VH-VL binders against Cysteine desulfuration protein SufE (sufE). Designs and how they scored, part 24

Target 1, 144 residues: Cysteine desulfuration protein SufE (sufE), of Wigglesworthia glossinidia brevipalpis (q8d2j8)
Amino acid sequence: MNKFIKKINFIKNFSSCENWEEKYLYIIELGNKLSPFPEKFRKNSNLIPGCQNDSWIYLIYENTKKIKFYGDSNSLIVKGLIAIIFILHEDLKLSEILTFDVKPYFNKLSLTNYLTPSRVQGLSSISKFIKKSARCLLIKEKIL
Key: E = the ipSAE of ESMFold2; O = the ipSAE of OpenDDE; V2 = 0.75 times the mean of E and O plus 0.25 times the DockQ between their complexes.

## First folded at step 19 (VH-VL; framework fv_cilgavimab)

Design q5 (from p2 with heavy chain Y55F; at its last look DockQ between E and O 0.80; V2 from the best seeds 0.00; counts 0 for: pae E 3.3 > 2)
Fold by ESMFold2, look of step 19:
Structure q5 (fold): chain C 144 residues (1-144), chain A 121 residues (1-121), chain B 112 residues (1-112)
Amino acid sequence: as target 1 above (144 residues)
Amino acid sequence: EVQLVESGGGLVKPGGSLRLSCAASGFKFSYVWMHWVRQAPGKGLEWVGYIRSKFDGGKTDYAAPVKGRFTISRDDSKNTLYLQMNSLKTEDTAVYYCTREYYLSGYFDYWGQGTLVTVSS
Amino acid sequence: DIVMTQSPDSLAVSLGERATINCKSSQSVLYSENNRNYLAWYQQKPGQPPKLLMYWASTRESGVPDRFSGSGSGAEFTLTISSLQAEDVAIYYCQQYYSTPTFGGGTKVEIK
C-alpha cells in the first residue's frame, strides 16, 4: 500500500544520512513542511502533556474519509519530531491510528538511539496524544 | 575544526562576581546545547549547567550548588556562550570548561581548554 | 542525583599490560524504551581538558584506538585498555547522562 511504500522510502532516506547532525537538520526541515496550526485550536486541551516545550496536536476530519493532522511547537526540533510521527501515520484510518505502534519505526530510524530518556519520553508523549485525539474523534463519530 | 575557547577567569574575593565567555567556532553554534563543567584543583569533574539551542526553546538549567547564583546565556550572532557567576564562594574555585552536547544525545563530544577561577580572600 | 563510583582511585600498570577501570552507578542507567546505557568515558591527560573516549557504554568515539573498549550494562561498567601505551597516562572519568549529568571520581592510570 502507498503508506507502506512511503514509510519505507522515508526510512531509507532518513537512515542514509551520514551522521546524527544530518538527521537533526532534516528533522527541522520536516517540521517546516507542517501546515499552519489553526489558532482556534491552540488551547490547553490540545497541549501535549510530558513535553517540556509547548506543543500542540489536533486531529480533524478533512472529509468523511481522511483525517488531517495539525501540529506545532515552540521548538523547531520538536516540531520536526511531530512531523516524523505524522509521516508514520500517513493514510491510516481512525481505527488504525488507535492500534498503530510507532516504536518499530523509531528503531529503524535510530531516532531514540541518539536521545536522552527525558527526550525519548517526549516522543512517547506525542504518540500517546495522537491516540487520545483519535479516541476523542471516534467518540464524536459514534454520537453523530 | 571545532574549537571552544574559554576566557574571563581570574582571582576574585568571596561574594564577588565574574563573567566567563566561551568562543565557539567550526560548527553551527546555534544548533547545539552548551554546557559548563568545572573541576576544582586536584578534584574531579562537576556539571554546572546548560543552555539549550534556540531550536529547543533556549531554556537553562543548573546544578543545585550554583542555582540562583550562576546564569548561563548565549549570543548566537557572536557564537559565544557566557557564564555569569555571582555571590562567589571559595567552593567555586575551579577550572571552568565549556562543552557541547552532541545533538540531544546528552554526552559531551568537544571541550574547551578551560579557564581558572580562584575565589580567595 | 545518580552517584557514580569509580574503582580503583589509581592504577599503576606496566607498558603493554591490560588496565581495567570500573564504574558503578547508584541506579541503572539502562533505559528500557531504547535499550541504551547512558554512560560515557572521558580521558584527561595531564594539563589537558577531558576528551570523549566512549559513549553508550561501548561505542568508541572516532579517532580512539582499538585498544580502548567499554563493557557493562545497567549499573556496572568497565573501561579496558588492552595494551597500555605511554600516551594513555591520564585520569579516566565515567559519566552518566541518563538524567542530570554526574561524573565518577576518576581513575588515575600511571605507568609502573
Scores: ipSAE 0.377, ipTM 0.781, lowest interface PAE 3.3, mean pLDDT 87
Fold by OpenDDE, look of step 19:
Structure q5 (fold): chain C 144 residues (1-144), chain A 121 residues (1-121), chain B 112 residues (1-112)
Amino acid sequence: as target 1 above (144 residues)
Amino acid sequence: EVQLVESGGGLVKPGGSLRLSCAASGFKFSYVWMHWVRQAPGKGLEWVGYIRSKFDGGKTDYAAPVKGRFTISRDDSKNTLYLQMNSLKTEDTAVYYCTREYYLSGYFDYWGQGTLVTVSS
Amino acid sequence: DIVMTQSPDSLAVSLGERATINCKSSQSVLYSENNRNYLAWYQQKPGQPPKLLMYWASTRESGVPDRFSGSGSGAEFTLTISSLQAEDVAIYYCQQYYSTPTFGGGTKVEIK
C-alpha cells in the first residue's frame, strides 16, 4: 500500500542529510508517500492521543499475514513522522510489533535531536498506538 | 540567502491600530514557523507570538500581554508574515522583529532588522 | 512560563580577557528523552538585531568564532568568551525553547 523506500535505504538517506533542514524536508517528502487514509477509518478510536495535531492510525491484518499501515494527520510533518515509523516497522510480524522498539532507530538517526519535547512525545505516542493496535489484531485473530 | 525585512512601524496613539509586515526570502517560507519578538527601547527581548506553518495547522499563540489585541497571520503566496496590532498601549512601544524558527527546533536562526512602533499620546 | 535570569546585568572586561555570562532557568530545560538542553544564546550589537550564537546550550552557530563557548545543563548555563575582542561588545541573551519561548534579561558586555 504505502510506497515507502526500504528501511535500509531510508536509514542511509536520512543519515546522509547534512543538517536538520535537509532532514526536515525529507520527512515532509516521506509524509507525502503515505497511502490515502480511508475515511471510514477516521474515527475517534483511531485518533492518536497526545499529539499536537489530530492524527489517525489504522492497521489491517490481511489473510496473507501482511500488515497494512494507514496513517494521516492534519500536520504534514506529523505525516512524515508517521511514515518514518511505518518504514521502521517494515516486514515485521504482528507479534514482533509488540516488542519492537523504535527508540534505538530514533537515536541512530538523531531524529529527536531537533524536535520539541512535545513532538518527541508524539513519536512515542504513535509507537504505542501501533503496539496497541497490533495487540488488538492478535487477539481478534486468536493468535494470542 | 535568508532575508527577513520588517515594515509598517510608525507613530500611533494609544488605542490605535497598526499592521506590521515581514517579507521573507531565501527559504521555503511556507514550511517554517515564524515568530514576532519585540524589544522596548533600552530593554530586553520579549517574545510576542508565533504562527505555525499551514502544513502544520497554521495555528497561532501569543504572549499574555498581547493576547486578544494582536493577531499574527501569513500569506505564503507572498512570503509575508503579518502582525496586526489593535488597542495599542504605550507599553507596546518597541522595535518589532520577525524571526524564523529553525524548522520546529524552537530557536531562532534568522532575524529581520526590525521596525519601530511608537505608541504615544 | 519558564523564567530566565541572567547575571550579571553588565560587565566590563579588558581586551583579550575572559568574559563569563550566566543564565538560570526557573526549571530544567533538559529533556530526558533526548538529553538535549533547549537553550540558545544570542548576541545583539548596538543598532542591530539579535544574532544566534549558540543552540542546544553548547553548539555554535555557523560562523561563530571559537572563542565563544556554551556550557551547562539543566537549569544553569554559561556563555564564555575566552578572549574578548572589540567586536564582541554587545548585549547577550539566553533563551529557552523547552516550552513557550522566554528570554533572559540580557547581559551587556563592554570593554574595560
Scores: ipSAE 0.812, ipTM 0.926, lowest interface PAE 0.6, mean pLDDT 95
ESMFold2 (binder alone), look of step 19: mean pLDDT 94; pTM 0.953

Design q6 (from p2 with heavy chain K28T W33Y; at its last look DockQ between E and O 0.86; V2 from the best seeds 0.00; counts 0 for: pae E 3.0 > 2)
Fold by ESMFold2, look of step 19:
Structure q6 (fold): chain C 144 residues (1-144), chain A 121 residues (1-121), chain B 112 residues (1-112)
Amino acid sequence: as target 1 above (144 residues)
Amino acid sequence: EVQLVESGGGLVKPGGSLRLSCAASGFTFSYVYMHWVRQAPGKGLEWVGYIRSKYDGGKTDYAAPVKGRFTISRDDSKNTLYLQMNSLKTEDTAVYYCTREYYLSGYFDYWGQGTLVTVSS
Amino acid sequence: DIVMTQSPDSLAVSLGERATINCKSSQSVLYSENNRNYLAWYQQKPGQPPKLLMYWASTRESGVPDRFSGSGSGAEFTLTISSLQAEDVAIYYCQQYYSTPTFGGGTKVEIK
């Protein structure tokens, strides 16, 4: 609803962009729609390793037992890329996140076709960190 | 449409300083990386350095011959890119171009007309 | 830094004939993860700044005539002008953007 864009609408909107400039601007827009990152979780354990920009991701169960994705970056474009990856994980359960492959979506959307090698690696690091975060949350669920 | 207009070139003695400006219009300047590229008279193109957008930390990097002597900065409120050139040498004589990196892709889609810097005694 | 070498340094071609410009990089500029060649071509006419001609090795920039084509992959690339026109007299530069940008030395194209 008001928290995020549905995955289907994202794919339609992104695919309808005429060129990379339009896609780039849409990526920026998506980043600006991310929920504020809770400052109490802005710490090293939530920092994405191997990313050239300072970027944070935090996953938590909400009171309704839905997974809330928090993300932030000191890079506007990276913040937008985080937002895209969050949209692709819409309504996935923890077990599904662990096996979910974003690469077919990157290919279908031509998301990486205009990015430098450094930026493509950063995108992979974001996806990898989401899996790590989901694994950590799953372990916490089993202990509690 | 995209426009880039350099200014501030001129004649300077070795050891002197100059500040070049590049006025940008026709795009969202604050979202893009900007580069300086120079061309000595009768020679090829040489990358000088770049500055990231402020939203990407505003980092700069420079080619080895100019590190420590040149400083790239930007003023997003004025849509202006700057090149501060200190301790100038005769080998810095060139036409200096400002150029835009196409939205994080790494190649340069628009170039200014250039401004000539001559360093001689 | 990746060294870019162009050949020939200059060539003279009759109007309407084919011009071929070669560019070699000291290491591959093909990125396996997205299968893209990080190679651009620029045209610099006398008294003018460089102008983007091609990117991703073979994609023409908007407004560039279809007589210009790019080919090659990895470390060896070619710019071809299929039928040289008078307005194509220029110096042509290749540039890699796989990493820190570097340019070839240029190839001057003249009318025979």
Scores: ipSAE 0.421, ipTM 0.814, lowest interface PAE 3.0, mean pLDDT 89
Fold by OpenDDE, look of step 19:
Structure q6 (fold): chain C 144 residues (1-144), chain A 121 residues (1-121), chain B 112 residues (1-112)
Amino acid sequence: as target 1 above (144 residues)
Amino acid sequence: EVQLVESGGGLVKPGGSLRLSCAASGFTFSYVYMHWVRQAPGKGLEWVGYIRSKYDGGKTDYAAPVKGRFTISRDDSKNTLYLQMNSLKTEDTAVYYCTREYYLSGYFDYWGQGTLVTVSS
Amino acid sequence: DIVMTQSPDSLAVSLGERATINCKSSQSVLYSENNRNYLAWYQQKPGQPPKLLMYWASTRESGVPDRFSGSGSGAEFTLTISSLQAEDVAIYYCQQYYSTPTFGGGTKVEIK
């Protein structure tokens, strides 16, 4: 499973970075904390649309009602961005994911201030994909 | 301290080839997008092309005037950026600068001193 | 590609006076999602490479004197030198990085 820092500590650490370079390096570090992406999940159905780099996300809803996030990308920086998004979704229920907005956090962290428009759009795509996945899981669990 | 040093410029005939190098130091080279920008004598700046970090796929892109003739590559083990120029034209005459993109931001925070390429018969 | 147009081509200003350089893009370089203008300014002194002065239209690079300021949004931008100094003699370029990088034609600033 992903060995991420806690959300609150991530926010503190990221906000403590003195410049974008430090944030950039931290993002790369976070990307390296992603759990290995199971090859069986590397399907087109899990491919994130609208991302410049091939990227995949898969959610597992366990019987314990915990959500396991799997993500991967051909880009290390995108892996880091995926990791950030996963961190932001920490301990959320499936139903909460449907209404969770990452944008306030992106603004708070100034995460999108140095990214190209395409990469910012990529972040949005990742978020949307997670919501879509969560919705599908809720349907399967007959919660919705 | 960040430093970029271009080399390999010189005189070449039309149709000839030349390879430029850019030695980088003072930062983690492999994490950074690198660009080439040229400036014809007495003219303005013209973007030539760029190469992504290997961690972002290492893809390249080029300006239309040089596409198909120029190739950008990098050797991260040597902290070196390259510009292979083939089928050179007189209009390729310029000072060629290597420049660092500030970590996916799109702007260039460090520039080398440049190396002059003169294409003349 | 986004075309960048600078004006004037050249500018002669007396020492201590204000210099104003304009830059126009063929389309907006303001991204609505983050409300950032993807516009940079560079200074190139004679015989030297370009030097980054300004990014995000109005943020000064470290070490740049406060007499330099950037303004504008969307497709029209301005670089202002509030009080021209001798060392400010240079050609100034705007550059958009909203898409594939493109530069303005440059504005030569000289002392009158």
Scores: ipSAE 0.847, ipTM 0.939, lowest interface PAE 0.6, mean pLDDT 95
ESMFold2 (binder alone), look of step 19: mean pLDDT 94; pTM 0.956

## First folded at step 20 (VH-VL; framework fv_cilgavimab)

Design r1 (from q1 with heavy chain K28T W33Y; at its last look DockQ between E and O 0.84; V2 from the best seeds 0.00; counts 0 for: pae E 3.1 > 2)
Fold by OpenDDE, look of step 20:
Structure r1 (fold): chain C 144 residues (1-144), chain A 121 residues (1-121), chain B 112 residues (1-112)
Amino acid sequence: as target 1 above (144 residues)
Amino acid sequence: EVQLVESGGGLVKPGGSLRLSCAASGFTFSYVYMHWVRQAPGKGLEWVGYIRSKVDGGKTDYAAPVKGRFTISRDDSKNTLYLQMNSLKTEDTAVYYCTREYYLSGYFDYWGQGTLVTVSS
Amino acid sequence: DIVMTQSPDSLAVSLGERATINCKSSQSVLYSENNRNYLAWYQQKPGQPPKLLMYWASTRESGVPDRFSGSGSGAEFTLTISSLQAEDVAIYYCQQYYSTPTFGGGTKVEIK
């Protein structure tokens, strides 16, 4: 299981970082808290396009109909960024994920202030992929 | 205190090889991107290449003039950055600096004193 | 690659007077998503390595005197020394890090 901090506490902690270095380290820490990525989900269909590093995301319904987020990357920093995005999506329904916008949070946290344009684009790619995955999951649920 | 110390510079003939080292201290070396920047005598600064941190995949990239001839590597256990220079040319003559990129920002906040590489027949 | 052009190549200024260095990029280094300019300034004194002065076009590095200021946005930038001191004799370089790093040709600042 993901050892994620709650969204509200994440926002508080991230905002309390004194400088970008601290934020950077915190991102790395969050990446290390991602749940192990099941190898069976490491498929090309779950590969995030546009990411500088090979990265995978997979969403699954748990027995309680909660959404479980799985993510992995060859980059630990990207794993951390994935973790942040997962945290921001906590407790959202699939239908809510389709319309959820992470940008206001990124701005609030000043997360993109120190990232290169390419990395910011990577974040966008991750967000888009999550939406796509959520959409697919909704379709499957309706069929079942 | 952050410190970068280059070594390995010297005189070499065209076509020769040389390996530079950069010893880093005062920070978590494994978490940062490291770059090489060179400066020919009396000239400006020229980016040579960089190596990403292992936490970000450890990839490398190079400037066009050195691509295929130079290789950047790192040993995080030794806090050391390397520049392997092969097929050296006279135009490679320069002071070579190792410099730290400030945590994905793209700018260089610390520089070594540099080591001189002279390529001459 | 983004080409950086500095002007002038050299500048002689009297002590206590203003020194102005210009830097132009071949394309904008302003990122619309965060409204930040990916532009840094470095100072290199004789026989020394470069030293970071300014990043994000206008943010002074720690320890840099207030007489140094950066301005500009997009593709045109300026480094200003409001009152030139003897210790400011150096070559100054701009550098963009919007994409693959590139430096300007440098501006030599001397005392008149």
Scores: ipSAE 0.845, ipTM 0.935, lowest interface PAE 0.6, mean pLDDT 95
Fold by ESMFold2, look of step 20:
Structure r1 (fold): chain C 144 residues (1-144), chain A 121 residues (1-121), chain B 112 residues (1-112)
Amino acid sequence: as target 1 above (144 residues)
Amino acid sequence: EVQLVESGGGLVKPGGSLRLSCAASGFTFSYVYMHWVRQAPGKGLEWVGYIRSKVDGGKTDYAAPVKGRFTISRDDSKNTLYLQMNSLKTEDTAVYYCTREYYLSGYFDYWGQGTLVTVSS
Amino acid sequence: DIVMTQSPDSLAVSLGERATINCKSSQSVLYSENNRNYLAWYQQKPGQPPKLLMYWASTRESGVPDRFSGSGSGAEFTLTISSLQAEDVAIYYCQQYYSTPTFGGGTKVEIK
């Protein structure tokens, strides 16, 4: 139940916004709640390729079996989109991240209905990079 | 009330320079992309260029006829958009509008009244 | 750049009659991932700046009268004024925002 509650709250809050302006502001708000990105991981290997904005993602195992997602961008809207995608991956194991499909959530939320094509493509780039990062972490921990 | 007010238009000789300003109010200026669109007398609308929001890195892009001659900038502390026009040509004669992009959607929901730039020998 | 072509260049319509304005794009402005047409319509009355009428091809901006409607998909679009009023005398522009913004050449609507 707890595994799913944060996603449920996000879906309720986002769906309750009256218009795109409110959704836009909420996306920015979510980005501002991300943990600070560790500067030691701010390097080219963690840059999201093909993004018009400099954006970073880094995944690491913490002391538990839980995966910590770090993300940052020099664009507030991209940072917020990263935060949304992180919320959708809440409590997933590495193996689950590799097969997780965010598209049903995008459709349910009408998240892309007001974005330009380049921004919609950016969501795909973020999701693909999370999967790449998860594969790299899996190999690094020799859990292949 | 969203307001966009252009100023700085006037008469200038070919090869000259002119700076336009657009004062913005009634919205959070730092969150939005701002565009310049021009209209030559008796002609249609032509996109000139844009600047991204400060929070999205503030990058600019321009239509081919003005690249290298025009520079768009913004001062978010004054809620003001600028268009610096250098090496002006008679073809640059137009009413210049500043306009707001609706929160990354790509279309223009508010326009200023325009300011006339005349480039003549 | 996507080239936008409007027809006719000029249209004279009697008060209360239907006015139809066409807009073609040189490539599709329908994005299959979100099923949205990236097309807007603007009205420009004499001596005034452009005013947004429609976006997403068929969504009316707030405060725009019901007599204005938009239709079409992909590369061909229509703006319809179901019953022309005197205040509708203007030039109408279509604009794509699929990529770098471009405008149609405009259609001048006059009362016959």
Scores: ipSAE 0.436, ipTM 0.823, lowest interface PAE 3.1, mean pLDDT 89
ESMFold2 (binder alone), look of step 20: mean pLDDT 94; pTM 0.957

Design r2 (from r1 with heavy chain L104W; at its last look DockQ between E and O 0.77; V2 from the best seeds 0.00; counts 0 for: pae E 3.2 > 2)
Fold by OpenDDE, look of step 20:
Structure r2 (fold): chain C 144 residues (1-144), chain A 121 residues (1-121), chain B 112 residues (1-112)
Amino acid sequence: as target 1 above (144 residues)
Amino acid sequence: EVQLVESGGGLVKPGGSLRLSCAASGFTFSYVYMHWVRQAPGKGLEWVGYIRSKVDGGKTDYAAPVKGRFTISRDDSKNTLYLQMNSLKTEDTAVYYCTREYYWSGYFDYWGQGTLVTVSS
Amino acid sequence: DIVMTQSPDSLAVSLGERATINCKSSQSVLYSENNRNYLAWYQQKPGQPPKLLMYWASTRESGVPDRFSGSGSGAEFTLTISSLQAEDVAIYYCQQYYSTPTFGGGTKVEIK
């Protein structure tokens, strides 16, 4: 199970970093807190397109109506970014994920200020993939 | 204090091979992208290639003039960056600098003193 | 690759006077998503490696004197030395890191 910090505390901690290097390390730390990615979910269908590194995301809608997020990458940094995105999506319903915009949070955190364009695109790809996955999950669960 | 020290430069004949090393200290080497930049005598700076951190997949890329001939690698346990140069050409003559990319930024904040590679018959 | 063009190739300026170096990119290096210019300036003194002066077009690296300033956006940039000092004699390079890194041809700054 993901051992993520709450969204509000994440924002506070990230904003308290003194420089980009500290933020960088904090991102890596968050990535290390991702739940182990089940190999059964490591399929091409769960591979995130547009990422510079192989990355996977899978969402499970549990009986308790709670969404379980699984993510992995051969980049530890990307894992951290996935973790951040997961944190931002905490407590959202599947229907809410479809319209949730991470961009305001990225701007607030200045997360994209020091990233290359390709890396920024990677973040966008991750967000888009989560929405796609949520949509598919809604259909699969016959909610839509 | 961040320090980068290149070594391995020298005189080599066309078609020959040479391996450069860059010893890094003063920072967590394994977390940073490292680049090679060269400068021919009396000329400007030319990007050679780079290697990502293992943390970010450890991928490499090269400038067109050296692609297929040069290989960049790293040994994080030794805090060392390498440039293997094969099939050397006279136009490869240059001072070769190793430089650190500031985290995810794309610009180079620290440079070594460079090592001279001379390719001549 | 993005081609970087600097002008002039060489510049002679009297001590205490303003030095202006221009850099143009073949494509914009301004990223619309974060409104940042992926442009750096380096100083290379004789017999020394390059030294980072400026990044994001206008942010001075730590330790760089206030007389150095960067300006511009998109595809046109300028490095200005407001009052040239003797220690400023060097070759200056612009570099874009919007995509695969490329450098300008350099501008040699000398004392008149």
Scores: ipSAE 0.668, ipTM 0.902, lowest interface PAE 1.1, mean pLDDT 94
Fold by ESMFold2, look of step 20:
Parts: sequence; C-alpha cells; structure tokens
Structure r2 (fold): chain C 144 residues (1-144), chain A 121 residues (1-121), chain B 112 residues (1-112)
Amino acid sequence: as target 1 above (144 residues)
Amino acid sequence: EVQLVESGGGLVKPGGSLRLSCAASGFTFSYVYMHWVRQAPGKGLEWVGYIRSKVDGGKTDYAAPVKGRFTISRDDSKNTLYLQMNSLKTEDTAVYYCTREYYWSGYFDYWGQGTLVTVSS
Amino acid sequence: DIVMTQSPDSLAVSLGERATINCKSSQSVLYSENNRNYLAWYQQKPGQPPKLLMYWASTRESGVPDRFSGSGSGAEFTLTISSLQAEDVAIYYCQQYYSTPTFGGGTKVEIK
C-alpha cells in the first residue's frame, strides 16, 4: 500500500508530538509503512556502509517515471529514520536528490537531539547512500 | 503509569544459579531496550547488561564481571525481562534492579524496587 | 569504558543551605553533532531504588523540585541543591550514556 505521508503533513505531525517518547513511537510507525523491500535487491551493493544495523536502500523508476524508494533495516527505529529521509525527498528528480541537503530539516525538527552518537552518524550514512544510489540510477539511464 | 517489578531474589550458595524476573507495565515493552543494574550492600550502582528490543533482534551485552555467567532474555508476550545468573560468586551479592532505557536515548527513566540476591556459603 | 568520578564521597549540609556535588568523566560526553551532554543524575533515598533526577546534564525530570539544578559540560558536571530539605537526604549518582553506561561512585548527602 501507498502509506507515505506528504512532507508537509509529516513535519506538522512530528512537530505536534509533545515529547521524545511520542516522536520515537511515530518514527517506528513511519518505518512500518514502508513498502516491502524486494528480496532480489537485498544484496551487499545496496547495503548502507557505516551503519551498525543491516540496512538497505534501492532506488528505481516506477511505472510513471517517478522514483520509488525502497528501504529496510533489521532495526525498527532505523527503518523509521529511513522512512523520514524518504519523505524529505518527496517528488525530487534524480538530479535534485544529488544536491538535496537534509540537515536543515534535521535541525528544524531537533531530530538529532535525542539520538545516541552512533545513531546520529547513521542518519548521515543514510543520506549519503541515497545520493550514491541516485548516481547509480543516473548511470543506468545515461552514458557517463 | 510505568511499573517495573522484580522478583526471584534469594539466598544461593556459591556456584549456584538463580533466575530473576521483571514484570513490566504501562508502556510498549517490545519497543524498548531493558537493562539490569545491581548494587552491592553499602556500595554504588553497577551496570550489569542489557537486551535490545525484540523488534531489534533481542541482542544482549554484558559488563565484564558477569559476561559468560549471566544471560538476559525477554518474553514480550508476558511483558517480562529475565536475568539468568549461573556460577554465582559472593561478589554477585546485590540488590538487582531492572530499568527501562528512555526510548533509545541511553538514560534510565524508570527503575523497579529491586530484588536482593545473597550469595553466601 | 568511560570512568565516572564523583566528589565528595559524602557531604554534610545544614538545612536550607546549598549542597554541591561534582562529577567528572574520563573523556568528554559532549557530542559535537547535536551539542548534547550525555549525563544523567539519579537520587537514591534510604531503602528506595534510584530515581531519575536529571538528564542531558541540566534537564529536570518531571516532578523534580526547582531547587535541584544541573550544570557543566564536556567532562565536568555539577548537581546543586540550592536549599537542602530533609527529604533530600540521599545518595546521588551521575551516569554517562554517551556509550556503554557507567556510574559515578555516589555522593552521600546528609544533614549537618
């Protein structure tokens, strides 16, 4: 099912949480709404380096020339963080993904203020890997 | 209201075994990391170990003095945390507390009342 | 592991006077990426379990009286009780949660 929430609604809902407990549970909920990760793409080339939890990301063109983001993790909270980053990339083209900066959103949401140091590093690794994945998809569509 | 209730403490001979339970209520147990912390009589607090949430695979880790002798487990269907203690030593004598890690933040926001384990010949 | 050292080991303070408890870590527990100090304080009254008092070095847990304040950054932290009350007789522990949790040795606070 198409369970993704629009970026604007996500920011409103996340900001409406009264405390970190509510935000933490909402992050997990968002992860549970990700599309199932296709098993044929669950391979080492799609594994996010530098993350303590096994986590995968794969980008592909959908039936309508829109980009489909697949993500999964063996950690429910990391899966939720992946979902948040996907929401922040709503409606971006591949070229826009390469230059998109998620850090202003992290700061505005105070997301990193509640995470352990290893989890903050994981957030950066996810964003970096999305750019790598976007670059790989561009290569498949063009001769570089 | 968040509640944590330990049980299973008692008197055990050195080399013996004992199993502690911690009944949890008032929160979604399956989403949180749980820890054991102990306190020898008249002494300070000592971290014993933890178990990750079940949804995160339930991996455990332990402080060096208990590694290999103690096993932490959880049963999310019963909202219960366990500590299996084997090869007990007199130095393991302590009140054992179960405690909840505040939603992946690393600090302990709720503690049980504790259960006394006495290891004496 | 990060070693936590508290001073003094014990402290006798007159009712209504200020009590000051120090905690030092063997390395900084300030994380530059989020500018947070991973330091908590616990109060343990006689015959009771520990109770969370402070987190992020200076944030009071809900229900903790305003006379308790936390300060410090990096590797040095202070818990202050501005006007000691009888019910504040307890042992106070600092704890870092930057990595594998470790506690200070405790500071016993008593009435002079």
Scores: ipSAE 0.356, ipTM 0.790, lowest interface PAE 3.2, mean pLDDT 88
ESMFold2 (binder alone), look of step 20: mean pLDDT 94; pTM 0.957

